VHH binders against o75319. Designs and how they scored, part 246

Target 1, 181 residues: o75319
Amino acid sequence: GNHIPERWKDYLPVGQRMPGTRFIAFKVPLQKSFEKKLAPEECFSPLDLFNKIREQNEELGLIIDLTYTQRYYKPEDLPETVPYLKIFTVGHQVPDDETIFKFKHAVNGFLKENKDNDKLIGVHCTHGLNRTGYLICRYLIDVEGVRPDDAIELFNRCRGHCLERQNYIEDLQNGPIRKNW
Short names: E, the ipSAE of ESMFold2; O, the ipSAE of OpenDDE; V2, 0.75 times the mean of E and O plus 0.25 times the DockQ between their complexes.

## First folded at step 15 (VHH; framework vhh_4orz_3)

Design if3 (at its last look DockQ between E and O 0.90; V2 from the best seeds 0.82)
Fold by OpenDDE, look of step 15:
Structure if3 (fold): chain B 181 residues (1-181), chain A 120 residues (1-120)
Amino acid sequence: as target 1 above (181 residues)
Amino acid sequence: EVQLVESGGGLVQAGGSLRLFCAASGFTFSDYSMGWLRQAPGKRREWVALITSGGYTSYADSVKDRFTISRDNAKNTVSLQMNSLKPEDTAIYFCARYEDNDIGHPFDYWGQGTQVTVSS
């Protein structure tokens, strides 16, 4: 089977909804082929993701996958009722303007089409932390006008883990606003 | 055991071209994104190009529009076409498996590397 990403087990599988937003962050769910390398309590499948979301009395309306691989799970592993969007995002570096725009466009499109419900936008990378946190915070800062430190604090609190990449944090705090169109 | 073996390196003049090859074994090649890294003398190792299993590609700014990464899943190979080479491209080039790890090193395996030298 495939290799479990380093430190994947150290992170909470699913965060909390970010108050005042439709965002929820989680680590990547892993398809069945990974289970043989995990203890039962460590397993986190696409099915487990939806169960955990329901336990929070929430419902996913969109999944944005930021990983730069397709080895973790297949879109077919998800319920047909939840749209899946892949935005290949290179890790460790600040996402480029095109990636940022793709993310913002997807979020805005979802919000426009889902005004009549309270379904969540689920966002994940591998650990659901750095790439995920950056793009969510970038959206809050650029589109919603949130102060950078407030956005970062909100994400960290809700995810249950803090952004770790200094280049991401620095760009959020001091970097330029990215064009929204 | 995961194995990555690079070939195709050599000496070229500035403005010249070179094509690197990588043969992969020991894992399900088509499941993984692959890439090329390079390390110049006295500098840290840096990623150069990435390619997903489905053929989506990304490049470092320093090599955009000059380098092209490709793969053949049937042959378990990755290639790097390097055009318009510059002296600053001189480095050991490594074929690497992209794990997509956002915490640790994003590449979990790489080969022994192949030397590329670009003369002025």
Scores: ipSAE 0.872, ipTM 0.936, lowest interface PAE 0.5, mean pLDDT 95
Fold by ESMFold2, look of step 15:
Structure if3 (fold): chain B 181 residues (1-181), chain A 120 residues (1-120)
Amino acid sequence: as target 1 above (181 residues)
Amino acid sequence: EVQLVESGGGLVQAGGSLRLFCAASGFTFSDYSMGWLRQAPGKRREWVALITSGGYTSYADSVKDRFTISRDNAKNTVSLQMNSLKPEDTAIYFCARYEDNDIGHPFDYWGQGTQVTVSS
């Protein structure tokens, strides 16, 4: 039951704030029950997430959890002062239009409610790469008008790992612009 | 050890219905998302339906509105109701445990499968 996700240890826990945006990406934090399978230096709990964000002199104002599971941690493991949103996103395939719409709606709502502060939207899937990178880039392309290759380059640099699933990259570069409403 | 045992397959005519069942053991079933995969002869195994611990469901486009996945956490079972069956649905159907992982395989365990054959 406490199996560490495949290759989860190989990825930096938390990226850097993406300049000119309100986004920061990270891999899924793991609740205490997983720690028996981890060396102390490998642990990345919900508390560790917030400590690492603070070390960057940043503050989270929303966490968007894209995983298609509920076994990694519980929302009650997060500070009650930080809103949490689950968007069940099926992996290995380009997210469907409903998922993309939910993500855009959540980001736009956050930006309206937080225009007078500099808090960040934290986004994660299991590894903080493919689904996370896709949806962040999809938002930047469709809503902010960023060129696909520029969005991908920015995400990769700030995450510290490249978005590498070709179906996601191909859809961002060559796929249709999605409706924002 | 993790075991997933499928049943309910068989021969059915096009337009008909079948219900598949999966009995799960060897793990805390209520902690995991579950799914159904299928594999036709000579083809890749493909995902058809997923269900979370809390009952949220997703379907592949090819089966949407025809198949319904459900689970019973008290009995450790998953089922797949298959309606309006087509010859293209002919395959071995596997119950699978979902591991939410974009880097590796998204399912970490599956059963031996149950044959579904749709004739016209």
Scores: ipSAE 0.718, ipTM 0.877, lowest interface PAE 1.3, mean pLDDT 92
ESMFold2 (binder alone), look of step 15: mean pLDDT 84; pTM 0.848

Design if4 (at its last look DockQ between E and O 0.01; V2 from the best seeds 0.00; counts 0 for: pae O 12.6 > 2, placed apart)
Fold by OpenDDE, look of step 15:
Structure if4 (fold): chain B 181 residues (1-181), chain A 120 residues (1-120)
Amino acid sequence: as target 1 above (181 residues)
Amino acid sequence: EVQLVESGGGLVQAGGSLRLFCAASGFTFSDYSMGWLRQAPGKRREWVALITSGGYTSYADSVKDRFTISRDNAKNTVSLQMNSLKPEDTAIYFCARYTDDDIGQPMDVWGQGTQVTVSS
């Protein structure tokens, strides 16, 4: 229903663009039905998301939703001009190869089709931290050849919160590179 | 005391123009990004335009190429030139300051607003 996710209020709603990339991470926006359970300053709707992105002089070109539920907001709550991609990603466990591949494929497709602009890939899970951070870092490591610690540091700095899940961090640092095809 | 005072609102016909002003006081104006918001009846407040401390501008898609935001640091003012106005631009317009010390740079101060009404 309209239950606010645990610790959702503890996280910054939107991070910063990751320099050298097209990524920006944010926590899940909540549809209007959640607002009655929130103080005005705690509210973060799909509309609020876009306002905050614009406040950074950025523009979203794609939203990748990694949550494993559909109760937070509807794609219809987003502007029609911004594609929405759902990749159901289970929390607390390292995403499987299929999930990683889906993410990489989506990102690569976006980059191919958006060479003429500087629009961002917005990625979120519930808190926009662990699942989001893992997949973004995995992409940077596997596809862009970034050193794992550099990828993690970059994400943490830009998100304003550090990856929390040790299994994610360990996999990024020491785990195998995943297939890009 | 930090204050933002909007002016310049009024009634205008569709296709007409209007220029809004915002006078800022109580803070180092040149250090902050400034913007405009608007709220139409029965609708949520929405972002309209932003001008950074460095002078870079950004606009909502709905107002691009019609509105122009500018600032005068010597006078501590931010302006919004609104051209080719449409009935859907009818709203209370608010001047807002953006924080520099928080990730995401949220707006932390805004004025009482000025009414803009565009008739068909």
Scores: ipSAE 0.005, ipTM 0.204, lowest interface PAE 12.6, mean pLDDT 92
Fold by ESMFold2, look of step 15:
Structure if4 (fold): chain B 181 residues (1-181), chain A 120 residues (1-120)
Amino acid sequence: as target 1 above (181 residues)
Amino acid sequence: EVQLVESGGGLVQAGGSLRLFCAASGFTFSDYSMGWLRQAPGKRREWVALITSGGYTSYADSVKDRFTISRDNAKNTVSLQMNSLKPEDTAIYFCARYTDDDIGQPMDVWGQGTQVTVSS
C-alpha cells in the first residue's frame, strides 16, 4: 500500500513564493497513514503544509494537485476554505497540450477572482519539482512572456531544487510556445 | 501480495480484434494509474496505453484510434480493446502499475504478460 515515493524525503517540503508571481511550489503532503514509515522529522502532512505557508506570512487561495493518483491524501484533509483542483498530469513525459491548457485556464481563473488580494496558488506533483516546475514555467513563458531560462532559474531558486528531467527542460528551452486553449 | 495477471491473448488474423484483461489484487486499485506495454521478440518494451486513476487515457501513436484502454474499479480490472490488428502488433502484452512520480521507476509492478500473435 502506502509506500513513500522514491527520494521524497530528500526534497524540501515547501519552497518560497516566486517573486513577481502568485506561485508557490511544494512536494505532495502525505496523509497520516504514511507516517508509520517516516521518522517524526520527515513528516509533511496537509496540516504541516498550511503551518509552513503561515510561517512565511503567506496564504493559499488555491491548491493545484498535478498527481495522477489519489493515494497521497484526500481533498477532505484540506481546509474547506481553500479551493482544490486536481489536474491529472502523467509523469516522466512532457505534459500534453490539453493538460497545459487546463493548467493555464485554472491559473487565469484564479488571477481574475483574486485580483483584490495577494493569496498564492500552491502547485504540487509528487516531488513538487518536474511536473510542477514544467507547468509553472510553461505558464510564465507562454502567458507572461518570460524567457525560458529566466523562468527555469526563478523556479529552481524558489523551489530550492533544480528541475531534473532533461526532456522537460529541453521542451521549455526549445519547444513551441503553446497558444491553443 | 501485489499482483497483476493478464489474460485474453491468443492468435488472431490480421484485421481482427482482441480484448486483453488485467486482474489486479493486493492494493487499492482505484488509487493507481495503470498501463499496457508490449514487447516483441528481441525488442525493448514499448509503451502502449495509460489510464489514470481519474479515467484520463493516453495512447502511443502506433495504436491510436485502434486500441481502447478502460478500467473497472469495482472489479479491479484494466482492459485493452484492440481493433484492426496488424502483424506488427505481435508481442507479449504486460499490464503495469504506475508509481506516480518523476524520480524513480515509472512503473513498479507488472504481470507475466499475455501473448498476442497476429497472422497475415
Scores: ipSAE 0.286, ipTM 0.642, lowest interface PAE 4.0, mean pLDDT 90
ESMFold2 (binder alone), look of step 15: mean pLDDT 83; pTM 0.847

Design if5 (at its last look DockQ between E and O 0.84; V2 from the best seeds 0.82)
Fold by OpenDDE, look of step 15:
Structure if5 (fold): chain B 181 residues (1-181), chain A 120 residues (1-120)
Amino acid sequence: as target 1 above (181 residues)
Amino acid sequence: EVQLVESGGGLVQAGGSLRLFCAASGFTFSDYSMGWLRQAPGKRREWVALITSGDYTSYADSVKDRFTISRDNAKNTVSLQMNSLKPEDTAIYFCARYSDDDIGEPFDYWGQGTQVTVSS
């Protein structure tokens, strides 16, 4: 069967909306085939994701999937009303400029098209932490002009877990601003 | 049981080409991203190329534009075309299943490897 990612169960399934933004981060929901390896209370399906978002009185307007695999769930498992965007992002290493640009472009496009609502941009990788945190923070730093430490702190607080990869943190703090167009 | 079996390694001269093959079994091949790793003597293992089930590809900077990864989901195979080989490409090459685990090892299975030696 499918392998459960290491320590996946230890991470909060869904974070909180990041104040002043439309971002919310979550760990990857898992399709039914993973449930046999999980206790009932540990299960987190695509359906569960939407239920948890509703419990926060929020609504998803876009899901950005940063995983570099398709084994976790299928886009068809999501409600048809929420657009799904895949940005294949290799783990463990700092995303390249093309990946960063794709993410920024997607976010800006969403914001432009959703000025009349308050729907959220849901972003996830495997744990919804490192790749997710990096790209959200990269956006806040490069596009919104947020101080790196402030962006990182905001993400960590809202996700309920801290960015763990030093190369990501170092690049956010000391790396160059990436082109936005 | 997950099985990955590499083939195609050998000795080549600098500037030459080599094609590696991998046969996979024991899992739903089309659900997983696959890749190639390599380990040179005295160096740590490094990823070389990745390919998603939908044929999206990524390469390490050191092999970009020289190596090409491909897969055949009907045959459960992955291949690595290596062109313009350099002595620094000398290593044991491993076919690996990419699990996308961000906390642990992102490759959860790999084969026994095949030796690639590039002479000067």
Scores: ipSAE 0.872, ipTM 0.932, lowest interface PAE 0.6, mean pLDDT 96
Fold by ESMFold2, look of step 15:
Structure if5 (fold): chain B 181 residues (1-181), chain A 120 residues (1-120)
Amino acid sequence: as target 1 above (181 residues)
Amino acid sequence: EVQLVESGGGLVQAGGSLRLFCAASGFTFSDYSMGWLRQAPGKRREWVALITSGDYTSYADSVKDRFTISRDNAKNTVSLQMNSLKPEDTAIYFCARYSDDDIGEPFDYWGQGTQVTVSS
């Protein structure tokens, strides 16, 4: 199916690098088969993603795809040399401990292997907002010791859109501390 | 037109097993993640199991290790094996198509449902 996700058009395709981190968030790129239902200025393909990152003078070293589907694009649509990791993340609910662990493990592995460069971890879900913002903030809080409100404010500013899902916000602010990966 | 038709519901003793089936039509089945929802009387509808087109599965905590979702992309079917059933599993069970839309509705189609009743 070529169904465009609700409100996908309303979100900035790519955010800005989050200062003091290696993260950049974006909405899901859509393969060409979706473009029949999009105006040219609404298109955001896997190629468009890489062009926009380069326009910011940045380079992706890992893409973490949090969507719970494989229909939006294929990993083959990405340059061969860019590592791609799928973490199937159920939406509308706070990600479970297994998902949080996989995300932390991937980020920590990337940081170790990329300590001698400045490449970014690109993270997306469908809109690059709720699941993406939750897991990035959870990492910053649990691993880097960032205060919940500071993590959320940083994400919101750099993504260009605020986290909307209240159960995620409440878990970040008041939820249990998660164990290290 | 998208159609999802459930079957296999019924009455079963606590501790027993039941297998639900769903026949899908009207869309490219192998492109979509699928799931099972349930709704007990007076309660909100909740998801219990999800499966991607590539057979990755997820379960609600309340059914983990007791329920198994599977699919057959050649037959356009999804099924739910339900073991070690408890009275609290009593509900109408719906086959559903997962939208993966964290802003809009998480499921965009579901069937009429099939009743599962677990007696003590």
Scores: ipSAE 0.770, ipTM 0.901, lowest interface PAE 1.0, mean pLDDT 92
ESMFold2 (binder alone), look of step 15: mean pLDDT 84; pTM 0.843

Design if6 (at its last fold request DockQ between E and O 0.90; V2 from the best seeds 0.87)
Fold by ESMFold2, fold request of step 17:
Structure if6 (fold): chain B 181 residues (1-181), chain A 120 residues (1-120)
Amino acid sequence: as target 1 above (181 residues)
Amino acid sequence: EVQLVESGGGLVQAGGSLRLFCAASGFTFSDYTMGWLRQAPGKRREWVALITSGGYTTYADSVKDRFTISRDNAKNTVSLQMNSLKPEDTAIYFCARYTDSDIGHPFDYWGQGTQVTVSS
């Protein structure tokens, strides 16, 4: 199957670097086989991702793929010089503690290894919004001490779309701080 | 057209085991994450297990360590081994195709379902 994810066309492909952080969020890029159903201006391939990042005068140092599927593109479609990490994250529900831990561990490891450069962590789920926004905000809140509403506002502004799923928003605003393991 | 056909349901004693099967057709099965849903009497449909094309699995808390999802990409089948069954596991069980979407329905196709009844 080459079916385009529902409402995928409705979202900007790539956001902007979140100031004061090493994060940039985007929707899942789609390999060539999906393009037969897309107008040229709707296409967003792995190559398009890197071109758009370069246009912002940025460089990716890690891609964290949060999708719970393997059908959108192959890691081999990415430059071998950019590390890729898959964290299978179930949608529609607040990510469990194991998933949150894996995300934090990956981010902390990246920051340690990349302290002498300014490369970015690219994070995506299917639409680059709900799971992506949740985990980025959860990191900023738990690890960096950012206030929940400030983290959410920063993500929404830089992604170019507001977090939509209320259960994620409510957990970020009112849920417990998650300890790193 | 996408078709998912469940089988293996029935009446089983509490503490017993049952294995459900799902035959898939009409799509490239090996590309998709698959799951099992259930709907108990008077309750909303819920997912209980997911399995990616590469075999990574996740379970709902209510069935963890009792249920095992598996797949055979060569035969286009998904299975659910259900052990230590409880009366609260009584439900219609559906094989489903996962969309991996937060903004639309989490599943885009499911079968007619197979009834599992666990007696006290």
Scores: ipSAE 0.790, ipTM 0.906, lowest interface PAE 1.0, mean pLDDT 93
Fold by OpenDDE, fold request of step 17:
Structure if6 (fold): chain B 181 residues (1-181), chain A 120 residues (1-120)
Amino acid sequence: as target 1 above (181 residues)
Amino acid sequence: EVQLVESGGGLVQAGGSLRLFCAASGFTFSDYTMGWLRQAPGKRREWVALITSGGYTTYADSVKDRFTISRDNAKNTVSLQMNSLKPEDTAIYFCARYTDSDIGHPFDYWGQGTQVTVSS
């Protein structure tokens, strides 16, 4: 059967809303078939995701899935009321311009359509850390004009874990701005 | 036990083509993204192509438009069609299971590999 991702259990399931933004990052929820390999307190299902979000007095309005696999859960496991967007993103390397643009476009579209509410954009990869953090920070830097170090610090603090990939950090701090169209 | 067995390697002239095959067993093949890695002499192992369970594909820039990855979930196989081969494509090619780990290693299993040699 499916194997639990490496060190998946070591990361907080859900971060905190990033102040001043609509972003919240989390690690990948796992479908029911994974539960037999986990202690009850380690389980984190799509249902658990929504419960934890609710505990923060928040509501998800969009889920952006950055994983490059389909083994973790099915979109059908999510409530129909929450849109799901898959952006296949290869891990361990800086996302290409197309991937960055897809992410920015999705976020901007959501913000345009959700001006009348305070629903969040939930973003995750496998651990909800490196790819997730990079793309969120890339957006804040390129679109919102946030200083790179401020974006990184904000993400790390809210996620409860720090970006680990130096190539991502270097690109955010010193790399070029990516086009927004 | 997870097993990945590569085949199809060989010697080919520049501009030629090869098709690599991989037979997988010991796990639910259709659940996993699969990929091809290669390691040239004196170089690090690098991913070449990825294919999700649903058939979505991505290629390294160095092989884009020349290589094509495909899979057959019913037969537990993954293949790599390599066209317009170049001497710099010379390497041992590995079939690998992609876990999508955001940390550590994104591949957890690979075969013994098959040698591909492209002569100039």
Scores: ipSAE 0.923, ipTM 0.957, lowest interface PAE 0.5, mean pLDDT 96
ESMFold2, look of step 15: ipSAE 0.788; ipTM 0.904
ESMFold2 (binder alone), look of step 15: mean pLDDT 84; pTM 0.854
OpenDDE, look of step 15: ipSAE 0.907; ipTM 0.949
ESMFold2, look of step 16: ipSAE 0.785; ipTM 0.901
ESMFold2 (binder alone), look of step 16: mean pLDDT 84; pTM 0.850
OpenDDE, look of step 16: ipSAE 0.900; ipTM 0.946
ESMFold2, fold request of step 17: ipSAE 0.761, 0.776; ipTM 0.896, 0.901
ESMFold2 (binder alone), fold request of step 17: mean pLDDT 84, 84, 84; pTM 0.854, 0.853, 0.850
OpenDDE, fold request of step 17: ipSAE 0.920, 0.923; ipTM 0.955, 0.956

Design lf1 (at its last look DockQ between E and O 0.54; V2 from the best seeds 0.00; counts 0 for: pae O 7.6 > 2)
Fold by OpenDDE, look of step 15:
Structure lf1 (fold): chain B 181 residues (1-181), chain A 120 residues (1-120)
Amino acid sequence: as target 1 above (181 residues)
Amino acid sequence: EVQLVESGGGLVQAGGSLRLFCAASGFTFSKYAMAWLRQAPGKRREWVALITSGDRTDYADSVKDRFTISRDNAKNTVSLQMNSLKPEDTAIYFCAAQTFPYMNTEYDYWGQGTQVTVSS
């Protein structure tokens, strides 16, 4: 259906680029069919996403969609020049090793192929916070060797909202390192 | 002043071992990934090994299982243990520092390099 996700309106639509990285997090954009249920100022479509990114003088090079549904928007709603990757990620639970690996692989592949530009990796789940924050931080911790608290702080600051799920935070801080291959 | 100073290079026979060191100063060492790169005569500089700020390691395929990179944050040093050396390993070896090794292709700081020569 076209129900607005719970608490979706409570979150900033787009964060800021994470300094030193190519990551930017945002909440899920909603296709036009959702607009009739929203005030004009609440609307956040795929088009709005790209407009907001441009306002930041940035450019998206990849979108990683972590939602566990396809009802929010269609890949066809995106420019053809921007690759779209779906990684179905269950909410509320720590992503499994396969999901983590898929995310890491996608990020590494993008970085390898985009060494000559400064395009961003846009990552979102429903709210662009917990699942999104976990996987970005997991990447920084496991691949970049960033201290967990530094990764979390960086993400929270740039997203404009803090990770909320204690199980995600605990896993990032104290959980095992996941294999990068 | 930022400094990276390599040491430990020299002449060694094929099959031998050598340990390189890099001493860092002038920046927050613990926040940087450290890398070894090498440049052979007439060849492009190539990446050899990496150790992140969290002690995650990575190696070029050509040196995997023969070389070991390690770091000591208390001493601001990074080392490269090179075993089973081959003539093809002959090069100037450089120490370099980088904040985000997989997010950025540029290194922030470089050493002057140390010569490693492996004879047949």
Scores: ipSAE 0.015, ipTM 0.301, lowest interface PAE 7.6, mean pLDDT 92
Fold by ESMFold2, look of step 15:
Order: structure tokens, then sequence, then C-alpha cells
Structure lf1 (fold): chain B 181 residues (1-181), chain A 120 residues (1-120)
């Protein structure tokens, strides 16, 4: 069974590019087998993702998938030219230092390989909000030296939804700077 | 109109000190990383120091432990304290701004520069 993820319908499919960054956040796209349980206007497939990105005059150069499953879509559903990276990220708790490091390493590797273009890093978890927002903000705080509240405000505005999990917000605002690269 | 205006340059003897200032206007200063770069005659422009919007600093190896960058968000200024100056520090020093210093490949704004000359 391909059950629609809990509360998935409540979230905008794709956010906006975070200005000055290479990030865009979205909820997990769902392959065709999920569509029999969705109204046409509720569908958000891998194809729909790329159409929406093109409508913004943007191009994805990497997708970072933070979910623990391959149930929602297969990497084969993505254009062969777009790299895909899964970073298993535990929900409900602040990601550990290894997960944070993997995310930072992926972003920095992308930036090195893509310094001569303007392609985006697409980041998603199930809803494209809490885990996604945490790791993007953690990068902006730790690597770019952005103030926590400024990072959170930028993410919330561009995603179109505010971060919900208080333990993530508290860790971003008051937790230690992670000096891992 | 965005402006970055450097000041404080001049002639100093080797071993001496100078403090440069950069006054910023026309943008939300507190959300920008600020940098100092320098260019000696006939040489390429090189990065010197950086202070992020969150007040973290970074320095080129050639100036580490001699130069200190700082910012004052209330006055929209960034400064560069330069100690133990050497003749090779002679250059035009530029203030520059960018939102995300490790992600951005270009600076958004540049000042016109201030001359620093260190005599032997």
Amino acid sequence: as target 1 above (181 residues)
Amino acid sequence: EVQLVESGGGLVQAGGSLRLFCAASGFTFSKYAMAWLRQAPGKRREWVALITSGDRTDYADSVKDRFTISRDNAKNTVSLQMNSLKPEDTAIYFCAAQTFPYMNTEYDYWGQGTQVTVSS
C-alpha cells in the first residue's frame, strides 16, 4: 500500500528559491501509483516538480532526499542528468553531527562542481518543512555565519510555511555551532 | 543607491598600525557579510578578511594574527585594524559586501578603495 503521507496534502508542493542561496525546498513528490488516492489538483509527481521549477525559471542540479524510504518515488523517475543523494535523517529529533556533516559536505561539493552555473539544490523530507528547514538553516548558520533568526525567517518565507518543531527551532536559536565541514 | 565608502588609508612606517573604516548605506547592512580585499599595483586583487552577518571572522593566512575585522551594525560600519604592517601590505584596500560568503561567487557591492602605503 501506497498511502499518502500524513498531512502531506496540507503543504505547498514547492517553495521559492531562497534569495542569494542555491536552495529550494519542496515536499516529497509522489509517483503515479499514489495518484489513484489524490484529486487531480492534489497531485505532485516528480514530473510536476520539474515543471514547477521550470515555471520559476530555475533548474535543479541536485536533489537531496532526507527521507528514510524509497516508497514515494524512485531515483529512476528523475532526469538522468540530475544527481540524487539520499541522506537518511531521523525525524522528531535534532539530526546528529554525522547527518549534519553529510548535508554540509553534499552542499559544499555541489557548490564546487557548479560554480559556473546557477543551478539549485532541491531539498526535501516528507513535507519539505521540519527536517528540510533544520538542515538548510544549520548550513546557513554554521557555514555562512548567518544569525539564527535570519536563517529561520528566510526559510519560512521562501518555503511558504513556518518551521513547526520546537526542538529544532530551539537548537537552531540556542544550540551549539557545529564546526563540521 | 548602495554605497560603500572606505577611509583611514595613508602612509605608515613598517611595523606601524592603521585602522580602515567602511561606511555602508542603501541596503540592510546587518544581513550582509562584509569583506576587505586589496590590490597592489600590477597584481591581482586578493581577499584579506571577512566578517559574516553573525559576526564570525575569517582571515587570509598572510594577515592572520596581525589584522582584525570588526563591524558596528548600529553605525553601518566595518573596520579593519592593521597591526605590524609590512611593505608588502601596500595596496588599495576595498570594502565589499555579499550575503553568503561561502556560497556566493561574487560580491554584490564594492567600494572605490583607500590607499595604504607602508614604507620601509
Scores: ipSAE 0.695, ipTM 0.867, lowest interface PAE 1.0, mean pLDDT 93
ESMFold2 (binder alone), look of step 15: mean pLDDT 86; pTM 0.871

